VHH binders against Actin patches distal protein 1 (APD1). Designs and how they scored, part 3

Target 1, 316 residues: Actin patches distal protein 1 (APD1), of Saccharomyces cerevisiae (p38281)
Amino acid sequence: MAFLNIFKQKRGDEASQLSAKGREEISQSIKICKSDDAANEHSCSGDCKTEIEEGEQAFAKLKIEHETPLLNSSKTPKIHFVVPTSQIDWQHDACLEDPKSVQYKISQWCDKNSAKFSNVGTGKTLNCAVSSLPKDIMDIDVMRGTKNNVLILPYFIWLNDLRSDDVEATLDGLVPDLLDENISREKLLETRPNVAVARERAFVFICSHTTRDKRCGITAPYLKKVFDSKLQEHGLYRDNSDYRAEGVKIAFVNHVGGHKFAANVQIYLRNPNTLIWLGRVTPTIVPSIVEHLIVPEEPTLPFPEKVRCIKKYQSW

## First folded at step 1 (VHH)

Design c1 (framework vhh_8cml_1)
Fold by ESMFold2-Fast, scan of step 1:
Structure c1 (fold): chain B 316 residues (1-316), chain A 124 residues (1-124)
Amino acid sequence: as target 1 above (316 residues)
Amino acid sequence: EVQLVESGGGLVQPGGSLRLSCAASGFTFSSYAMGWFRQAPGQEREFVALISWSGGSTDYSDSAKGRFTISRDNAKNTVYLQMNSLKPEDTGVYFCAADRYKYGSYRPSEYDYWGQGTQVTVSS
């Protein structure tokens, strides 16, 4: 009971930080929930309730910044490359661990080409992230880091069998076509046998980069447990060996910035194609996020005061 | 030229077994997931089984689970469907299909390449 009272008080303070103009800005990308008690309507039972309680106890011990308004505290990507590593933590500069790796080459390509694409497409940044998504354990080049399958968001495509030596030539050809609104997905795939559609309903990335900030490492596992339990209730949960379509993949991701706003959660919805980047996510609000934002065919946003950035992309 | 050629269909009595094969050529077989679909007389094409590119994951329709086994040999560019405890309801044309998404799909519309099918008839 005590945790719900603390949550309600903190939420009231945070809600007052979101201006009417900020609410209007968010509403241009997604419908905001009208229910003031959304978190209470979608409470967990059984094991899920225990997971929330354990998580809230862990969160209560952390110094999380609650005073700063979150909206526009992060930037929306034009392209977000997500590289599987099977790891949940990385060196301080995750993409720079191995200069022969696919993620190193993608990161260098993003830095080199950021200015070239500044005035094209939707969003602001070219970003390369590493994730806990599984690496192919049967491929020696993948295990060496010189070959990988790369998830490209917000386009919901996999760039398969990408070799580190081929990154520059491949991205030089692919990225202009991805940012060209006149090129359909079907046409893009016609000429690229190594590009495939990602069929997940959504990807949920939780920052777990402990080496960069301990709050991320502490909070991320607790949030994942609650997400996993709620997704299982809806038949949407997919473990690392389950690639059935229309499910939701929860993965850990490296440094996203703003770790003082832990936990940081990036939610990519495929239809409608939307990124919702949240800060100050706690175990108590995860059920409401799943029920209102992820499960429905027409998503609605609970807790708009927790949005760091939001972007609705073109249908792809 | 992309080609998928099914074989191993035939007439079998209820409770019998058949092993279907699908030989692939013209694409990088080892990078594709493979699926088996069937179409019964007067019915739509339905999912039967899938196998990921590496063979590391498999999935089956509820009607096939426990009776059918999908497998692949990437060195021979071949996918197999072992069908045990066959029932009259299993009668149909069986198609193999290739999906560039490495983990496959339950939806026929999401597959890139299709074979012409092999007839399976379960009758006394």
Scores: ipSAE 0.000, ipTM 0.414, lowest interface PAE 10.4, mean pLDDT 85

Design c10 (framework vhh_8cml_1)
Fold by ESMFold2-Fast, scan of step 1:
Structure c10 (fold): chain B 316 residues (1-316), chain A 123 residues (1-123)
Amino acid sequence: as target 1 above (316 residues)
Amino acid sequence: EVQLVESGGGLVQPGGSLRLSCAASGFTFSSYAMGWFRQAPGQEREFVALISDSGGSTDYSDSAKGRFTISRDNAKNTVYLQMNSLKPEDTGVYFCAAGESWYTLDYSQYDYWGQGTQVTVSS
């Protein structure tokens, strides 16, 4: 009994780390769940319960930092380029492994152009990430890394058939238009046949970069199993061969920083257009995240004390 | 226990060179961007140089550009600042700092700080 009281107190201590000012800051982007709603963890059906139990056992063996307040421990991007690799782990410097690759050229473009866009658009950074999203294994240039389809968030568009040699010219033209608040989605797409709308309701990215930090590699698969099972209950799960609109894709991403706050989860909602970046995500809280944040037409945020950064982007 | 320990500071004449080192322990060094900041007498702490977690990208203050070089050795958990063509205006306490893999020039965004090493440029 004493042990249960200690456990409940630890959970309360995490919530107390979020200041009233921090809670107000978060509430400008998303409605926060009532405390009683967030405390009522949703039960999984089927295999989900076993997956939570197995995951919690794995998490209990890891040293995770619980004392530091998370809010503003990361920065929201103006643009987040997500490159499919079909991989779940990468070399230490994921985007820099092959200088002929699309992700290398995008990463270099972001570094070169960060100052040019420092005072335009919303968000603070230009980021290039790699992901476990599927690449076209039947295309030899895609398999060589010199051609790919690139997901551009928070805009929910695919930049298709992008060649590494064309990255600079393509992004020099596209990015100013993306950051221009006077240019609509329809106008942006009007002259760009290689740009298509991403029709997913949400993307959920879990940091799995084992080569960077073993906690990321150990935690990410357990979280994905619970997310997958819970999304399947709602008919929202999409595997790599399922292109139906209005679903949710869960993918692994390379290291995002803050591995001491494992697990790190980035959730992009299309409507309203919002990034919710969470730290200290455990298998037990995943059902509540799905039920309150991802599934509803009007999302609400459980566990605001776990927010590292949050941004509600302009509707587009 | 997280520690950043700076070394290599000292007294040098104008036009001289110094190599600062920062030995890191207690965290996954290769996952952090590393920065050098300095505080001159009577002035606020200012950015000097930044290196990404991989070492693939670097940035410098205008005063450091062309004279200073930041580098890192992830196998040794060490970041370096090679300072050439030193000027009296470079005098100050030099601090090593560790931050997220995202680039940041904001002092408040760094997670870990060293105690500093004194650099004095004077005849």
Scores: ipSAE 0.000, ipTM 0.238, lowest interface PAE 14.2, mean pLDDT 82

Design c11 (framework vhh_8cml_1)
Fold by ESMFold2-Fast, scan of step 1:
Structure c11 (fold): chain B 316 residues (1-316), chain A 124 residues (1-124)
Amino acid sequence: as target 1 above (316 residues)
Amino acid sequence: EVQLVESGGGLVQPGGSLRLSCAASGRTFSDYAMGWFRQAPGQEREFVALISWSGGSTDYSDSAKGRFTISRDNAKNTVYLQMNSLKPEDTGVYFCAAEPYYDILTGSYEYDYWGQGTQVTVSS
């Protein structure tokens, strides 16, 4: 052991990159797992073991940046708009492809209003992303991109039947109320028939934007297979046709920043209302993430050295 | 870590052409989307062009469309900006950037890595 301590070949080891101050900062939002608990093998056999092995082989050939500490390499949003597209890859500027689309209008609104809301509410940014979440392919306006249902995080609400021409007026009314800490969910929903509660216990978003960066496209499907298998073991998996409450949706998202830290995973927990944004996620650590962070009523965080940012939002 | 070094800037007359080069060192170049930005005297930095990791997708500012062409050579770890029909308004320091991301704080696309810039002057 002494020889390993003297041999400074491991000064690039990821666990050593998280400072005591950084660990304390993370602990303000979530309880960190004991190292022994996080490292325990959680019965991966059969198909799950094969999926992890196949994924690790794919990851081993990728150039991923391992030297930089991850904490504070990204910023938590005040509001994260997530637009369903049913696609797993998009044009280079996903939200800007079609100026008549709902996501284009939301992105334009976020840009226009970022300074106005800089000192209001919790978090630092207004964000619009597209996702592989399902869109209503039977609705012609949805297929054209001029109408959609928009997931609004961290509030866990759906803004339904939003038309691109109505985005500015709708968000001008809705967003100040969302950011007002004195307005309850019940009060917000009373006058808004197109706003509904998202009943999922968690959303997990994996960056898969291949057109933006090939590492996202290569890593995301392997991570999703392991997440799907582990969530199925716990009865929490929900496919695109499954609307049961208290489950977990895994979806692909367009570029989330920091491609060099692939794979990037954003985990939103509804209760307690928390965003955990992870970098350098590999197939091997996914079971521990599911078992310790997603499944328990009181979440705990394995591998805090992989946190890019974390925010515990106010209960809503 | 990635280092970016721009070259090819200089003084040209209106209507002239320049080809800027950006050489990347460090990690594998072919894994990055790349962009060009410029900053004119007394102005803020503005977007000029970008190219995907494969070279299959490009985008341009309105001022650059039809005059500038972005390209890359992954074997040489280099991205290029071919600038034709140069105007005095194109004068500025041109910066190469790598690994774009949508910065939700600013509501715009930002980049993980930046070069130091190369001066382009268009004057008689």
Scores: ipSAE 0.000, ipTM 0.181, lowest interface PAE 16.8, mean pLDDT 80

Design c12 (framework vhh_8cml_1)
Fold by ESMFold2-Fast, scan of step 1:
Structure c12 (fold): chain B 316 residues (1-316), chain A 124 residues (1-124)
Amino acid sequence: as target 1 above (316 residues)
Amino acid sequence: EVQLVESGGGLVQPGGSLRLSCAASGRTFSSYAMGWFRQAPGQEREFVALISWSGGSTDYSDSAKGRFTISRDNAKNTVYLQMNSLKPEDTGVYFCAAGYSYGFYTSPSAYDYWGQGTQVTVSS
């Protein structure tokens, strides 16, 4: 109860940071919940309640920056490449630690081509991240890092069997077509046997990059436990071996910038196709995020003051 | 994790040039995008220039385009701002900043690490 009272007080302070202009900006992408709906309509019982209590104890020990308004502290990607590593932490330079790796070659391609695509497509950046999503441990080239399957968001597709030496040629061909709003998914896939649809209803990425910032490493596992429990209540939870369609995958990702705003959570919804990037996410607000944002067919946003950036993409 | 120290500021006459340096200490300078921001007396902190982690991409404010050049030397953990054709309105405290490596961020809130600033005064 003490934590709920502290949460309500902190939320009041943070809500005052979101300007009317900022609220209008967010409303262009998503409907905003009334404050009472977000704070009071959601309960957590059993394991979920215990996980919130344990998480709040861990969060109470951390210094998190609460004074800076979050909106526009990050930019929405045109394309977000997410590379499976099966790891939950990485070396300080995650994507850049091995110049022979798929993620290194993708990161280099993104840097080289950012200016070329600055005026096309929806969103602002070309990004490559590594994740705790599973990699094929039976493939020697995958284990070496020179071959991988790459998740491409917000398009909800997998680029399979991508080799590091083929990254430039492959992305030079694929990315212009992805950013062309007039090219359908069916047309994109008809000549590309290595491209497959990602069948999840949502991906939730929590920054866990301990080597970059201890707050990320400490907060991420506690948030994941609450997300997992709440998603299990709705039959939406999927572990790393569960490929059933229309579920939600929670994964850890490397450094996303703004670690002072821990915890950082990136939520990609497939329908409507939307990225909601949140900072200052705590265990107490996770049930409300699941209930209002992830579960409903028409999502609503319970904590607009926690948005770092948001974008509703064109459905394809 | 990264400490940034600016140098090269000073007093210069209109039409003059200055080269600012920002030395990074700590590991992995090469993974950060680097930006230069300035703050004039009584004004908010404004974007000046940025350079991507590899140096392959740069961007500039409209006021800086054609006059300023940002560059980096990842082997020396240093970013530079070459400022030419300086004007009195360029006067301010210049800050270097390190942030998320994949985005072109013109907002100060997108940067994780900041130097203490170096004063640039353009007057005669």
Scores: ipSAE 0.000, ipTM 0.282, lowest interface PAE 13.5, mean pLDDT 82

Design c13 (framework vhh_8cml_1)
Fold by ESMFold2-Fast, scan of step 1:
Structure c13 (fold): chain B 316 residues (1-316), chain A 125 residues (1-125)
Amino acid sequence: as target 1 above (316 residues)
Amino acid sequence: EVQLVESGGGLVQPGGSLRLSCAASGFTFSSYAMGWFRQAPGQEREFVALISWSGGSTDYSDSAKGRFTISRDNAKNTVYLQMNSLKPEDTGVYFCAARTYYSGSLWTQYEYDYWGQGTQVTVSS
């Protein structure tokens, strides 16, 4: 009970950081839960309850910044390229370590083309990230880093078998078509045999880049355990070998900025097409996030005070 | 040990030119975006120019646009600031700075990981 009283007090302090204008901005992208619905129920049972307790003990030992309002402390991407590495931590310069790699060539392309696309389409930036999503360990070019499958968000497509030497030509053709609102998904896919729909209902990315900040490395595994357990209760959990549609993939991602706001969680929903980027995520609030934001056909947002940025993208 | 060493500062008359250099060591220079900031006496540090890790993108403050050019040589681990048509308002200590990620504001000094000691630029008659 003492724990619950501390939790309620911290929630009150955080909620006071979100302005009426900020709440209105968030409401343009997603319906916000009533506080009574989000705060007082949606507890975890069995293994999940133990995982929350262990995670909260680990979080209590960390210095996390609680004073700064979170809204607009990050920016929504226009396009987010996510490159599988099967790793949960990376070198300091994750995407730029190997100039022969697919992620290096994508990062170079994003840098070269950022100004060209600054006023085209929805979002702010062209971003390349690496993730713990699985890479094909049986393919020698994939193991060398010179070939990979690349997840492209918020479009929920896979660009398969992309070779590092082909990145510039491929993205020069693909990206203008992606940003053209007059080109349907069906039209885009019919001319591109290496492009496939990502059939997941959602992707959840947790920053785990230990080499950049120890708090990310410590918090991310505890948060993932609670997400995994809660998603399993709903039949939505998918491991790396599970290709069934309409499930949820949880993965770790490299440095996203704002480590002081650990844990950082980026949630991409396919329908409606929305990015919800959260800071200060703790094990205790994960059940509510799953129950209100991920499980329902019409998502609602618990804890809007934890939003760093949010964007509802055009239907596609 | 990470070091950024600025050079090329000095006294110049209004309308003159200076080229600043920043030599980097102790980190993977080619993986970092490089910026220039300046600070006048009694004022806060302000953004001047930024160049991306590959050199493919550059950004400038409104006061620097059309007069200053930022460039880099990744083989020499050096970033440059060519300053033309200098004005008395350009007087200040010029700092070289490095950042590794592309999220957040490029204009805020608090998002840069490494800083040089600065080089003095004085524009006066």
Scores: ipSAE 0.000, ipTM 0.237, lowest interface PAE 14.9, mean pLDDT 82

Design c14 (framework vhh_8cml_1)
Fold by ESMFold2-Fast, scan of step 1:
Formats: C-alpha cells, sequence, structure tokens
Structure c14 (fold): chain B 316 residues (1-316), chain A 122 residues (1-122)
C-alpha cells in the first residue's frame, strides 16, 4: 500500500531525531524492538484494513509537525487522576469548567499540593484529566458531576463514589500512602472499602480535545477504530459494559499539550508498571504497537523515536 | 453487622435453571452493594454478579452476562440470582457477599454467606 511506503520513509527521517543517549534513556524503562521486528507490521483483516486506509487519508490532509525531536517534550506524572465524563470533547479548560465538579476539586488539590510531593515517589507531576470513560448515568450526582469514580494511574486503582466535597480530605489521606513505597496495594485497600483494583492489562488514552486543537479531534477517532479492531483480534477489547479482567480500555482524553505532534497516545501498562507517551501516532503503526507493546507478557517498544516521555514505575 | 444465608442450590441438567436467594439480617441492608461469587472444585473464588444498594445498577462476569440476572428486594432483605441456560462449567459453591460500595474482588468483602452448592451434570 502507498501509505506503508510513505510511512517507511517518514520513519527513517524520524528515527534520525532519536540520539544514542535518548535511546539509552528509553532503554532504562523498556526493551526496544529490533528495527526489523518493529517494521514487520502484523496484517489487518476485514474492517481493520479499511480503517487504516481511511485513517491515513484523513491524516494526509493534516499539517503535523515532524521536525522537532519528541523525547522529553512531556513530563511523566507522579499521579494521573482520570475522571470519566462519557464525553469525547470538552470546553477549553476541561477540568475547570464546573467548580462544583469532582475534576475541578482534584485539579485544585493537585495545584495546591505539587510542592509537597516534589521529592517523593516516581515521576514529576500531579495531573487531573477528563476522559470518555463511562460515568454512571443512573446516579443523579454523577450526572451533575459532583460525584464520580476516579481512575488513579499509574497505581491501577479506582477511587469509587468520590464526592466533590470530600476530595481534599480523601486525597490528603490517600496520596501519601500511594507514594510510600513501603505500603503494599493489599495494605492500602484493606483500610479503604471505596478503593478497588483496576484489573485491565492496559489503558490507552488518545487525545481527542477538538476544542483545543482540530487535529486531535480528527485523528483520535481513526486511531481508536484501529486499536479497537486489533484488540478484538486478540480478545482484549473491552466496551463500556465489559468488565472482564486482563483486557484493554481505549478512551479519549482532554488536551495533554503538544497537539502539533498529533496524534498523542498515552499507554499505561499494568505489568510491568509503565507509562509510554507517544506522539505522531498514525493508523499504520497501531498494529505494531498492539502486537509488540500491549499483547506480550514481556512488552517491547516499537518506534522509540515517537516517545515523548516514558517511565517505569514501582510494581505492587 | 450483616448476616447472610444462601438457599436455592441443587442438581440440574445442562440447559436448566435455578434461582438462588440470599437472605440478610439487619435494617441497613439497602446500604450495602451485594455480590455473588462462586468457587468451582479445585479453583479460586470468582466474581459472578453485583448489584448496588438501590438496585439501580448491576454488573456481571463474562460467563454470566446474558444468562444470569441479579436482583434484590430491600423490603424482604433478599438478593436473588436467576441462573438460566446452566452449563457443567457453572458447577460450584455459590456465595453471596455484602460490601459498602461494591467490588469485583472477593478479598474486599467482609460479610459472606456460607455458600450453596450448584451442580450441573449430564
Amino acid sequence: as target 1 above (316 residues)
Amino acid sequence: EVQLVESGGGLVQPGGSLRLSCAASGRTFSSYAMGWFRQAPGQEREFVALISGSGGSTDYSDSAKGRFTISRDNAKNTVYLQMNSLKPEDTGVYFCAAHPWGSYYFSQYDYWGQGTQVTVSS
């Protein structure tokens, strides 16, 4: 296919942006694929092939920045709070839209406490994001935004039934314990009935925040279609009603910065506990990402030249 | 404190149906989410179904989805599991459990019934 030939040429140019020092830095967190293995894309069948072709046509119409080296163009989070909204787009300042919302209160808590945790744990930032993950539409407080279940990464836990009024007290107690390397997951959960393990193998977040940048809105749906189809081939796809363990949830997230490097994809692996944040992700490379990074018990990284940041966290 | 007692287990042929009941003591029954778990011979305890305190939300394991229905009657302090299209793989001891918020993980439940045996045999 013409798109595959264009991809191979562009990859050669992008690979030149990753220095030997940068490659060594990435290798501290994850094993890099041999270049031949990464370039040997697994075939898509049926709908997946059509979705790649349609996606590549859409991407070809966009002005995506290809000149700037990606490594260290973003910061690894110490804690990443992900709030379900069932939405795929948000107002310009997504977490600040409603001061009564759980995400507003979490965002304010993160800002207030960033300095307190600067020298503790792994990673640099305390982040709050909103996502297209489903919220409980049967609960009126959840529908109003004043109550929610919050995914906490990289810890792979759900903080359930969190009310906006309780955010400060709850996080003041929970976060120091999360960042304490001597406190096991089992011990953390024993005293907190509203905290549950997230049993997904991985979460994949694609920036879809159209209100911040049209390229994010255009690219995200095409990538999701290819991820969904490829994960279905492996029995790992999970829709909003599917709670089976060891699957993969694909969701849209609000603006993460660097939309000129569309598409932006954040991949959290549970074991080993790792964040891989990629830029310039195209439909053509999604199968390789699924096959080498997400499906194997021992993940390997294809296309290290597309890494914006990467971090291996402590497993628990 | 919540006390739980299961009933309704038994022997059925493949394709049959059973309705399990879980009777709870206590005036705060509606404050608890209720789960059903099962343990097959030689296996670990696994999640089957979950219902919120109000009954407004339910959830199921993949193997139970489409075949089993969880429901509750808060006036009678009882949770039910209607099991249809039973398979030999459904054989095991079925437990009900209570949790303030609900969980998919048996290790997070503090209140358990004693279990009721379900046997599906050809």
Scores: ipSAE 0.000, ipTM 0.141, lowest interface PAE 18.7, mean pLDDT 82

Design c15 (framework vhh_8cml_1)
Fold by ESMFold2-Fast, scan of step 1:
Structure c15 (fold): chain B 316 residues (1-316), chain A 126 residues (1-126)
Amino acid sequence: as target 1 above (316 residues)
Amino acid sequence: EVQLVESGGGLVQPGGSLRLSCAASGFTFSSYWMGWFRQAPGQEREFVALISGSGGSTDYSDSAKGRFTISRDNAKNTVYLQMNSLKPEDTGVYFCAADSRYLGVYSTHPNEYDYWGQGTQVTVSS
């Protein structure tokens, strides 16, 4: 296969950008695959193979930056708030579209409190993102943006029925407890009836913010098709109405930075609790990512040269 | 669509002062951390100073602390670097940078910044 042969050559060039020290740094969070295992894995069958081929043709037309080493080109979050919008694209400043919205209030809270938590917990950032995850279209307050369920990563919890007017009081109480290593999950949840465990094995977020960068908008749908097909082969795919435990949800997210390294993919694994943030993700490598990183009980990392940042969090 | 344009560089004697400006367009300026970096000939880009979207938080490299002051005017979409007590070691091209992530958490690593200006030359020489 022409695409696979070109991929193997380009992978060799990219791998040369990852230093021995960088490889050691990544190994502190996750076991790295042998290069032969990752590069020689079978692609998807049937429709998935067609999806890879169509995606590679679309990617070939885009100008992606391939010369800069990726490791440490992004920041690891202490807390990543992910707000469902059912949308796949947003205005330039996604969280600022409506000052009455839950995401606006969360983003303001994060900005005001980032310095307060600079020396507490694991990771560096307090971040609020919007996503294509489904919102409750039957709830008028949710439709107006003044109420929502908010996914909180890397903790794999849902903060349910959060109203925009309650954001400050709620997060002032919740966030210090989340960042306190001495507070167990069981203790955190016992007095918080609106906090529930997110039962997914993993969340995969693909940047699709077209208004920010056309490369994100063009690449994200092709990657999602391949992820969806490969996850379906393993019985792990979950659509927007499927809340069964131990599956994987693929969603689009607003701008994550580093659009020149498209496609950007953030993978949160629940056990072991790990964020793997990848750049330069192409349709051809998606099957290997699913097979080695997402499906196994003992995850291993293919293509460490594509890691922008990685963080292993405390198991919860 | 994002553009950053630096100005205010030039030639100055040791002990002198310069004020750099960076005019920003194409994004919601007040929501982004803004930083100044510099690069001497044959060297890698290094961190100098940064400021939060609101202007409430600042950070400086050890070499800049006590000599340089970063500030911003969100009404004018401009970030500034006031440089005092300049030394020959301060010579280099000075770049304005923006963190493209909305709730900008600061980083001192150049590779974490997506938007860069063209740079302005600062020469400190007798």
Scores: ipSAE 0.000, ipTM 0.190, lowest interface PAE 17.2, mean pLDDT 82

Design c16 (framework vhh_8cml_1)
Fold by ESMFold2-Fast, scan of step 1:
Structure c16 (fold): chain B 316 residues (1-316), chain A 121 residues (1-121)
Amino acid sequence: as target 1 above (316 residues)
Amino acid sequence: EVQLVESGGGLVQPGGSLRLSCAASGLTFSSYAMGWFRQAPGQEREFVALISRSGGSTDYSDSAKGRFTISRDNAKNTVYLQMNSLKPEDTGVYFCAAAQFYSWSTGYDYWGQGTQVTVSS
């Protein structure tokens, strides 16, 4: 239990960084877990315990910034496009490597249209990210990057068969409708055969972009092992070939900013529709995150001092 | 309850044609890519044809290309496989499958029970 004792001490120091106003702000989006509940040992059997121990040894060697308060160190996305690449690392500017790619065209569209949507919808940014989510390597256009299926969060939808040449026309039509409170998901899907519901209970994205920062590359695989083991205990784990509904997908994402706060974890819950973006995530706290935030029908937030940003979106 | 029900299989002579149908119920059909797979006696299940949610994209195995045509009618919740110039090697149980992703190599959420196709003189 040496790692649990270290965790309890560090948690006390970090908790002092979160102001009463910050706690109130977080409480607008999610109920905060009682300290005793969050600190309770949600023990994993066998492999999970070994994975936590190995991960903590790896984390202990890293210089992580612990002095700066995390809340509001990142911005909540209005729309987060997540492009499958099947890769766990990318070039320095991941979305900009190939001007003919779907992710390049989406990134350019986001930059061009950021000001146009600044006063509509919930959240602040239009973001394009790449992920380790699987792409269809047997499709030649997908393999060359000119066609892909794109996950759109926080809406929990897939925009399928999107070609790079069609990005501007497609998003010019789709995005205003997504941000229109008067258009239901059912109506949006009925008129758009290439749009489908993402049936996952949650997506968990861990920054693994080694080319941008080694701490992200070192921390991400250890966190994923603990998440995978804990989700398997609950029957929620889904590998890249498993599309069953109501499970949880863990994937790696490119650089999210704030690499000094490794590990960075973005958790999207479908119901209630919420983004919880965490910094300084360690293997020791992963079981508590799964047990309190991901598994319950009514999620509660452990470790509010680790929140970089949080947003409850409208029901989708 | 989700159901995929195949029909249209049967016995046909070499060079003949068959049209397979797969009727889907209990799901939002237009939100799924649809595929046809087959399993020959003593062999593993293999991919035959795939169609995207809208019907705008199709893929075929090398053995099916030029002879088979996959199509769908989203208003009728049905996917079809038109098989022309049938060969004895096309003999097998033909399965309909529904997937969230347009891919012949990925996991499929739902499978039919299959329909037997026999090409023999």
Scores: ipSAE 0.000, ipTM 0.179, lowest interface PAE 17.8, mean pLDDT 82

